# Designs tried in a protein design chat: VHH binders against o26223. Part 63

Target 1, 191 residues: o26223
Amino acid sequence: MKLLWTSQHIKVTVHIDGKVSKMDVLEAIKTRRSIRKYQDREVPEELIDKILDAAMCGPSAVDERPWHFIVVRNREMLEKIPEVHPYGAMVKDAPVAIIVCCDSSLEKIPGFWVQDCSIASQNILLAAHSLGLGAVWTGVYPLEDRVEGIRRLFSIPEHVIPFSVIPLGYPAENPGTRDLFDPDRIHLEKW

## First folded at step 22 (VHH)

Design AB21
Fold by ESMFold2, fold request of step 23:
Parts: sequence; structure tokens; C-alpha cells
Structure AB21 (fold): chain B 191 residues (1-191), chain A 124 residues (1-124)
Amino acid sequence: as target 1 above (191 residues)
Amino acid sequence: QVQLQESGGGLVQPGGSLRLSCAASGFTFSRYDMSWVRQAPGEGREWVSWISYGGKDTWYADSVKGRFTIARDNVKNTLYLLMDSLKSDDTAVYYCARDLFDLYGEFDSPFDYWGQGTQVTVSS
């Protein structure tokens, strides 16, 4: 049995409710890719709020929640990031970037903030993907040139450590899914 | 046009020293991380050392750590590799490469431009 395609003469305005309610969490984890090319399209503030809410849902050492987020939309500021972040060139083309920072005054147990901010950063990537956005985690910490440069550019105080810069926007590329499962990395009971 | 030109290679005895240079042109050198990569005849490429765009961060392969020093001069647009205590296993063509190093990258090849290389031969 064949399905017939018919020609329609009516222009149809497609109304999208903006909800990406159908993506399974395992699918999101497996299909998320680093996206470095973005459409010339604004990201609604409401989506950024959802992404940052998700970022703050991650666990942290003794619930210390040491993270702070700088949301950057100013075009002039986005265009300056590559001056202090060599691998951040795509940031100039993004409608928005999120800088994940650690406030060391919030640490309850010294030395765990990197894990805490890594969890928040990964949650940003997954949440953006689930909302139909593309993002990439560009590394800042622990590279001294990048940490100093980003801190200077955004007037980040001494006790706050910039960890990552995450540009995001509606994707203009689709690099496809990678098959990275490796059974040799799985050890039962012992090494 | 991006150009990278290595020099300073040659024949040296085991235990000897060499200083390699890489002259960079056609791009803003001070905005890019750089690497040295080597390849012995008939072998694959081996990453040797990396330096951040401002020179504050350096990393070395275990095979050269303590013997090699990477440096850069952002005024002269030049990358350097000081090689001490050379061994026969260091015999290779040495390339400087512009490095798109991404700490959490999903790139297969992080180097977008290479020099033509300079031969280093360590023999008795």
C-alpha cells in the first residue's frame, strides 16, 4: 500500500509552540554534538533561563553550588573573546555565550569546584540540545593565558575563576552521531 | 596566506643539543597556540610539545619531558624548540603546527597548518 502525496495551493503558517518535549534523555546524551556554526537568529531569553535552571540542577560536592554564570549577548563583547581565547573563534558568530565561573568563596570543601563546574557545563550542553539549540564547551581553566584573558575582558573578580565559555545558538550544521561505545573500557568486578 | 618555516635541524651526536626555530607569517601569531610534531621515516606522527598563545602554559610528551623546552617570541613571530640530551629515538623530521587545541574537543585533527619540516638526525 502506497501513501499518496497531494499538491496543496495554500500557504500554511507553521506555529511551533517552542516545546521540545519528545527528546528522550538517552537520545539527547547520545546525539549531542559540539556545534560551532549558528543561524543568524536570536535565542529567546526564556530558553536561556531554562538552560541555566538545568545547569543549577547538577550535584555538587556537599551541595556547595559554587557556580556563577555570565550571559553575554553584546556583539562587541562576543567579538573580543577570540583575542584572549584562541579556540573561541566561533563565539563571534554566536548570538549568545554563557561563561561558567566558580566563586571560590562558596567552596565548602576545597578542590572540588572543577567537578562542580564541569557538571553544570555539561548540563548546559544537554539542555541546549534538548531545546533545539547547538552549543560547544570551549575550555578556559586551567590554562593561565585563557583564565587571565577572560577574567580581564569581563571584569571577573580575583576570587571568581572563569571555567568555560559556551557559545550557543540555533545550529547551522549537523555533524551527525558518533559511535564511541568501547566494551574494552568496561571492567567487571576488578580491573 | 599562512606560512610556517622550520629551521635549525641537522646531524648531532647522542647527548648533544639543537635549537629549532619556526618563523610564522600570514596570521596573527600571538593569537594561536602552537605545537611541535615529529615523524620518523616510516612511522606515524608523534606530538612533541605545545605552548599557549601567550606562552604561559606548556605541555610535553612523556618521551621528551625534561629534555626539550618549547618557547615562543610573539614580537619576532617565532616558535622555538630547545632539544637537550638528544637520543637516537629523537631522529625525525620536526614540524611546527598551528594548533586548534580544544580542551574538550571532538576534532580528529587539531592542527590546521603545518610547516615543511626540518630534519634532525642523532647518530654516532
Scores: ipSAE 0.375, ipTM 0.746, lowest interface PAE 3.2, mean pLDDT 87
Fold by ESMFold2, look of step 22:
Structure AB21 (fold): chain B 191 residues (1-191), chain A 124 residues (1-124)
Amino acid sequence: as target 1 above (191 residues)
Amino acid sequence: QVQLQESGGGLVQPGGSLRLSCAASGFTFSRYDMSWVRQAPGEGREWVSWISYGGKDTWYADSVKGRFTIARDNVKNTLYLLMDSLKSDDTAVYYCARDLFDLYGEFDSPFDYWGQGTQVTVSS
């Protein structure tokens, strides 16, 4: 009965192009890797919609949901990212990127938006992975050069803070799983 | 061809100062974050300081904070390390390094190109 409960609550069933895909949530978390090489293959709008739906399922401080997402498919815009983001040079060939932003006018409790946008960003990575895509979280906030550069490139207004740029596509590499569990980081009852 | 050439090392007494330079060529310098890394005799490499591609963000190792200043000139394609209040423990070969820095890129060692290094020796 314990096994049956675990199976019913762990597995996630999704549809990709009319097919059912089943990836256990713990498997998705453990096997997700940063992917920086992509196939020459478009990512269907349906998959981006599913990924953004997943991004918005995360908890946020007092349910403030401060996030906005910019979906970038234009090749010319994608190729300009390296001008304002050094790491972008290694992933400029992605077919699509998602920019996670905070709209400060939606904050209900000041200062918690970083946690909120981090949750949304990780959900994007996991959802992409579960759908057979690869992604990488390239950092923007809190680096001043990157925040200003991305804001300028994508015409992001002053009250909106770009948090992360997440290129994604069908993967053309497989870096494998890492064993990162460290029991010494676990403290029972107190430090 | 990416080239990084350090200069400005030398012999200095404790409490003294040095200014290191690193001339960059073969790539668009202003699009890359840069670091200084040092290696003392018989030790591994130790990160010293980092500067963002536009110069707005800087970080320092605890051992040098308040004494060293990293700077860059994107017109001259040159990285600098201004070293003040030098101690004997600062004796090392200092390397200019181009980095692949990103917050979540899953890199253990972020540097892809290194210079040949310049020797800094602090001795009374």
Scores: ipSAE 0.483, ipTM 0.793, lowest interface PAE 2.2, mean pLDDT 88
Fold by ESMFold2, fold request of step 23:
Structure AB21 (fold): chain B 191 residues (1-191), chain A 124 residues (1-124)
Amino acid sequence: as target 1 above (191 residues)
Amino acid sequence: QVQLQESGGGLVQPGGSLRLSCAASGFTFSRYDMSWVRQAPGEGREWVSWISYGGKDTWYADSVKGRFTIARDNVKNTLYLLMDSLKSDDTAVYYCARDLFDLYGEFDSPFDYWGQGTQVTVSS
């Protein structure tokens, strides 16, 4: 096993002696999984602030930044979400959820807000993962019943469109990683 | 059934080196964070080093920082500890442990399975 030790030794020595967090951005992207089971543990407000800061760092069409976020911690409100979002049952078990919304009055180019809010939503998932939290994107838009239900439950005004509901918390499961790289999806020069 | 088996201990002189190995079976090794823990004669158990399930993050106790290197091979289901610049104070039984440690360090004894241990003795 000498070759394995030499290979592993060289690999592992790349780090700082006073190490803090070492999650590389590529590792975060590749290892993030949808987490649907959470510990009975509060998420500090400071972590939610960091996650939302990251969400707002995403690019948007013509820098329109059409996003707004509703942070939901109230237990009674979290327990009502499955009434209007049947496939988001785990939301009631989360200590906190973030609702990503589009304010259509901020839209500068019609029809690109979906991409903008998708970018913000993915940044929430990656930031949560990098902070040791688990999260899952539960779809709202473009499902009309879900959009209307979430809008009604959270008193979201007519010009604001709820896009996603993202429950998060300290994970109570570990689904592991998968190797999903498929070279057949890569086309050089032409299709 | 979870099984962890350490090897590679022995007698060395101060300043010497050893490599410990831990063979893992009975679980999906690549899904779990792992730690090395040691117990000196007459002492409690002391955490030594931790490695994330994918091997990308490592942490070290101040007492071993800069001298020990933790590594893992997820193909061969093996955990390693390279110990360099050994001191008399490193004399202990070294255990491989499956670690339920969360990123935010919420547990001081988060280990659910342990190996048999391997003796490391550093003496002049």
Scores: ipSAE 0.000, ipTM 0.098, lowest interface PAE 16.5, mean pLDDT 83
Fold by OpenDDE, fold request of step 23:
Structure AB21 (fold): chain B 191 residues (1-191), chain A 124 residues (1-124)
Amino acid sequence: as target 1 above (191 residues)
Amino acid sequence: QVQLQESGGGLVQPGGSLRLSCAASGFTFSRYDMSWVRQAPGEGREWVSWISYGGKDTWYADSVKGRFTIARDNVKNTLYLLMDSLKSDDTAVYYCARDLFDLYGEFDSPFDYWGQGTQVTVSS
């Protein structure tokens, strides 16, 4: 059985058997929006696995791959995240959230872990969107209160740095599309 | 109902100091980031300072760095702005605002609630 999810501009087919008609990469990039409202519907584990697989496919500095992922489905924990993350209010309404973390012990080049975890986080957003899910990047690092709040809440060791919290779910909103192309930001040969 | 009430404004000479307060009610103050914003006559609103919900993170506009200090008392549900070395250009209505700091957001405004403001006038 296949389920069709339609927005104004995007049609995604989700199959109950785990087969999903994936959108084109450029389409995914161009049409992705932050989604902060979710349906009362569980996200299949198979989709989370695909998202996590995608999250680990990005490049990292000297291939250090410092990322770790906490998959949160526990309702009580999801409801507690907003207490330590003011912008994380929507997390309580999501069926699942992924917390992207950096294990500093895996860092090879200082400071590049932010880029590594950013790439992983963006891949999560794109993968989720391509699979018919909505997600939003809620910033944690480098805000100390948020970092420490998430660390305490999830008993994350000191050498591991929470980077982002990404709630995911089937979208219950359609923000529409944006045209963000700005030719004035393109410089040819020189500034 | 969410309420923010600024106080502590007044007339001061250049080089003087003021302490603004913002009394918060109607929400769990300790769970929200807060900002000070000011609006000078005939000018747009300028973001002045930001503080995280726990008070560990702060931000200042370049125009006030080294002169202003944002602080909060979560027990008293109060936001503060300590203003030292005041200049004529600091003359404005100062607002406290509840801040939904949307780092990667797509919204136009990070603030959902504002106070009525308090007037700060710096004049010789």
Scores: ipSAE 0.617, ipTM 0.837, lowest interface PAE 0.7, mean pLDDT 90
Fold by OpenDDE, look of step 22:
Structure AB21 (fold): chain B 191 residues (1-191), chain A 124 residues (1-124)
Amino acid sequence: as target 1 above (191 residues)
Amino acid sequence: QVQLQESGGGLVQPGGSLRLSCAASGFTFSRYDMSWVRQAPGEGREWVSWISYGGKDTWYADSVKGRFTIARDNVKNTLYLLMDSLKSDDTAVYYCARDLFDLYGEFDSPFDYWGQGTQVTVSS
């Protein structure tokens, strides 16, 4: 049993059999941070599969499940993403990135695909974190330059909308924890 | 070294127009989103306008919407701010800033580089 300390000082127990202990969902939510620095270490396919499974487990409007995922490991492609996504600089340093997309042909109710893909993206982040990985949500939609850039780069058809780019890797930074609870944002019964 | 140099500021009467320019150097200008930020005397910095790296996306503060136009020339490495219908409240130092607009970022500052600024004074 190897104890891995995440960059967030979260103790992740990695079993010899390759099983990673999962943290509690509330812990994952509370302690998750955007990670933009990654170790020079490959992410096992098994973990990506788990992350993608989680990504598809979120709700969607009328269960439309409009999401598609592009898993990018090719170094050349990872290095090109920053060219069309200015704030995706860290993607070039990640061993893998997931591009979350919406297939508009699957959309049942207009406009909810944004929420659907957001849920999927967040689940990716949470799942990654729970597995001892770091990730960051880099926004693509609704910025036209980024949408078109990613579309062109990955030959995404017109009816499919790239939504987010999420680089993943073993974290090489420790942003620490944040206390984001704000009771002033809570209203009881009425505003 | 990243450099941003604003120009085009000056004194103008209410209702007048100015065009600000920002000359960028030391980085690949076409790969960065850019912003205009202004600071009035005694006030904090106000985000005025934003433009994506390709120029297809823009944003304006409500205070300037419909009056200001942000543009860029990636061949000339220049950012522009066209200011029409200027008001006294537009008086400020205007800064060109390289944008770190990570929509879901956790950055302390959305900008990493700033120019020295150019003074815009709107007065009768």
Scores: ipSAE 0.541, ipTM 0.808, lowest interface PAE 0.8, mean pLDDT 90
Fold by OpenDDE, fold request of step 23:
Parts: structure tokens; sequence; C-alpha cells
Structure AB21 (fold): chain B 191 residues (1-191), chain A 124 residues (1-124)
């Protein structure tokens, strides 16, 4: 019995009609891709608000919620980000970027802020995708040059650590879907 | 046009030292991370070392840790690899590569430009 895994082309029918079709959570997770090309189109503030709301809904260690977010729309600033972030070339083409930061003064248990900010960053990516936007996680922490570069560029206080830069926009590419399921990574009861 | 030119390779005895250089041109060198990659005969390419655009961050493959040092001079547009305590297993063509490494990226390749390479042979 050849289980023809019919690669169900989940046609993400982006219904272009104004009704943001509610993407279910599993669909969002499964179909999300890094998007590095954007349309010359502004992202409404309402969508950014929804994304930021989602970013703050993740768990954090002992509910420390150490995250801060810098929303960048200024073209000059967006164009400067690649100067201190070599992989951030696409940021200059995005209509908006979110910089996820950690306020170390809010940290209650040392070291968990990385997990907290990672969860926030991933929620941004998923929320963006569910809203018909494309985004990519560009790493800042723990690379010292990038951390200091972003800190300097945005006048971020010393006790605040820039963690990630996430450009967002309407996608101008479709990289397709990936099947990343690997049963060899699943261990039952023991290794 | 982006150009990377390696030099400093040669024949050396086990335990010896070499310094490789990579001259960069055609781009703003100080804005890019850089890497050394090597390829031994009959083997795949191995990522040897990485350095951030400002030189504050470095990485080394386990095979070269404690023996190799990556450095850069952004004024001279030059990347270096100091190789000490060389072993026969270090015999390879060494390439300078411009690096677009991102920790969380879905990259097909972390490198967008390569030099022609320089031969390093460690033999008694």
Amino acid sequence: as target 1 above (191 residues)
Amino acid sequence: QVQLQESGGGLVQPGGSLRLSCAASGFTFSRYDMSWVRQAPGEGREWVSWISYGGKDTWYADSVKGRFTIARDNVKNTLYLLMDSLKSDDTAVYYCARDLFDLYGEFDSPFDYWGQGTQVTVSS
C-alpha cells in the first residue's frame, strides 16, 4: 500500500477580498516562510498593533515579560540598519521593522529572557503571516557587533539588549511550503 | 565588482605556522562579516572560521579551535587567518568568503562571494 503522500498543495488562497480570512494556528505555523522581498505598499497601523498584541501574549519566565518593541517606519533609519546588520539588507526595502529588545531590569531569573524574546519574535512572525504579511527574523543577539550597532543606531540604553530585527511588509515573493517533519527527531519514552 | 583574493598558502611541516591573507575590493569591507572555508582533496567544504564586520565576534570549527586565529583590518580591507600547530589534516585549499550569516535565517548559503583559494599543504 503505497501511501501516496499527496503533497496537498495547501493553496493558501490569500483571498484578496478585504476580509482577512482567519488562518488557523496550525496553518499559520505550517505555511509560514521567511519573506525578504516586499511590495511597495504601506502596512496599516492596525495590523502592526495586532502583531504587537500577539508578540506580548507569549509566556515568559515567572511572568517577567522583559520585552520591549521599537517600531521603525522612518525610511532613513530603515536604510541605516543594514550598515550595522549585514544580513539586514532586506530591511531597507520593508515599509516597517520591529526591533525586539530585552529590558534586563525586568529580568527575574537570569538567562530566560532569550527564550521570552524568542517567543515574542516567533509570535510576530506567525501573526504577520496570518494577516497576509511577510516577515523574517534577523538575529541580533548574541552577536556583539550587531547588538552594539543597533544599540547605537537607536540610542538604546545599556540595560536594554536588542534581540532581533524583524522587517515586515506585503510579500513580493512566494518561496513555497516546506515539509520539515522528521520522525527521527521523535523519541518515545527514552532516547 | 566584488573581488576576494587569497594569498599566503604554501608547503609547511607539521607543527609549523602560516598566515593567510585575503584582499577584498569592490565593496565596503567593514560592513560585511567574513569567513574562511577550506576544501581538502576528495572532501566537502568545511567552514573553518568566521568574524563579524567589526571584529568583535569570532567563531571557529572544533577542528581548528586553539590553533587558528581569524582577524581583519578594515582599513586595509584585508582578512587574515593565522594558522599555528598545523597538522596534515589541515591540508586543503583555503577560501575567503563574504558572509551573510544569520542565526535564525533560512539560508541556502551563508556566503555570496568567494575567492579563488590558496593551497595549504602540511607535509613532512
Scores: ipSAE 0.626, ipTM 0.842, lowest interface PAE 0.7, mean pLDDT 90

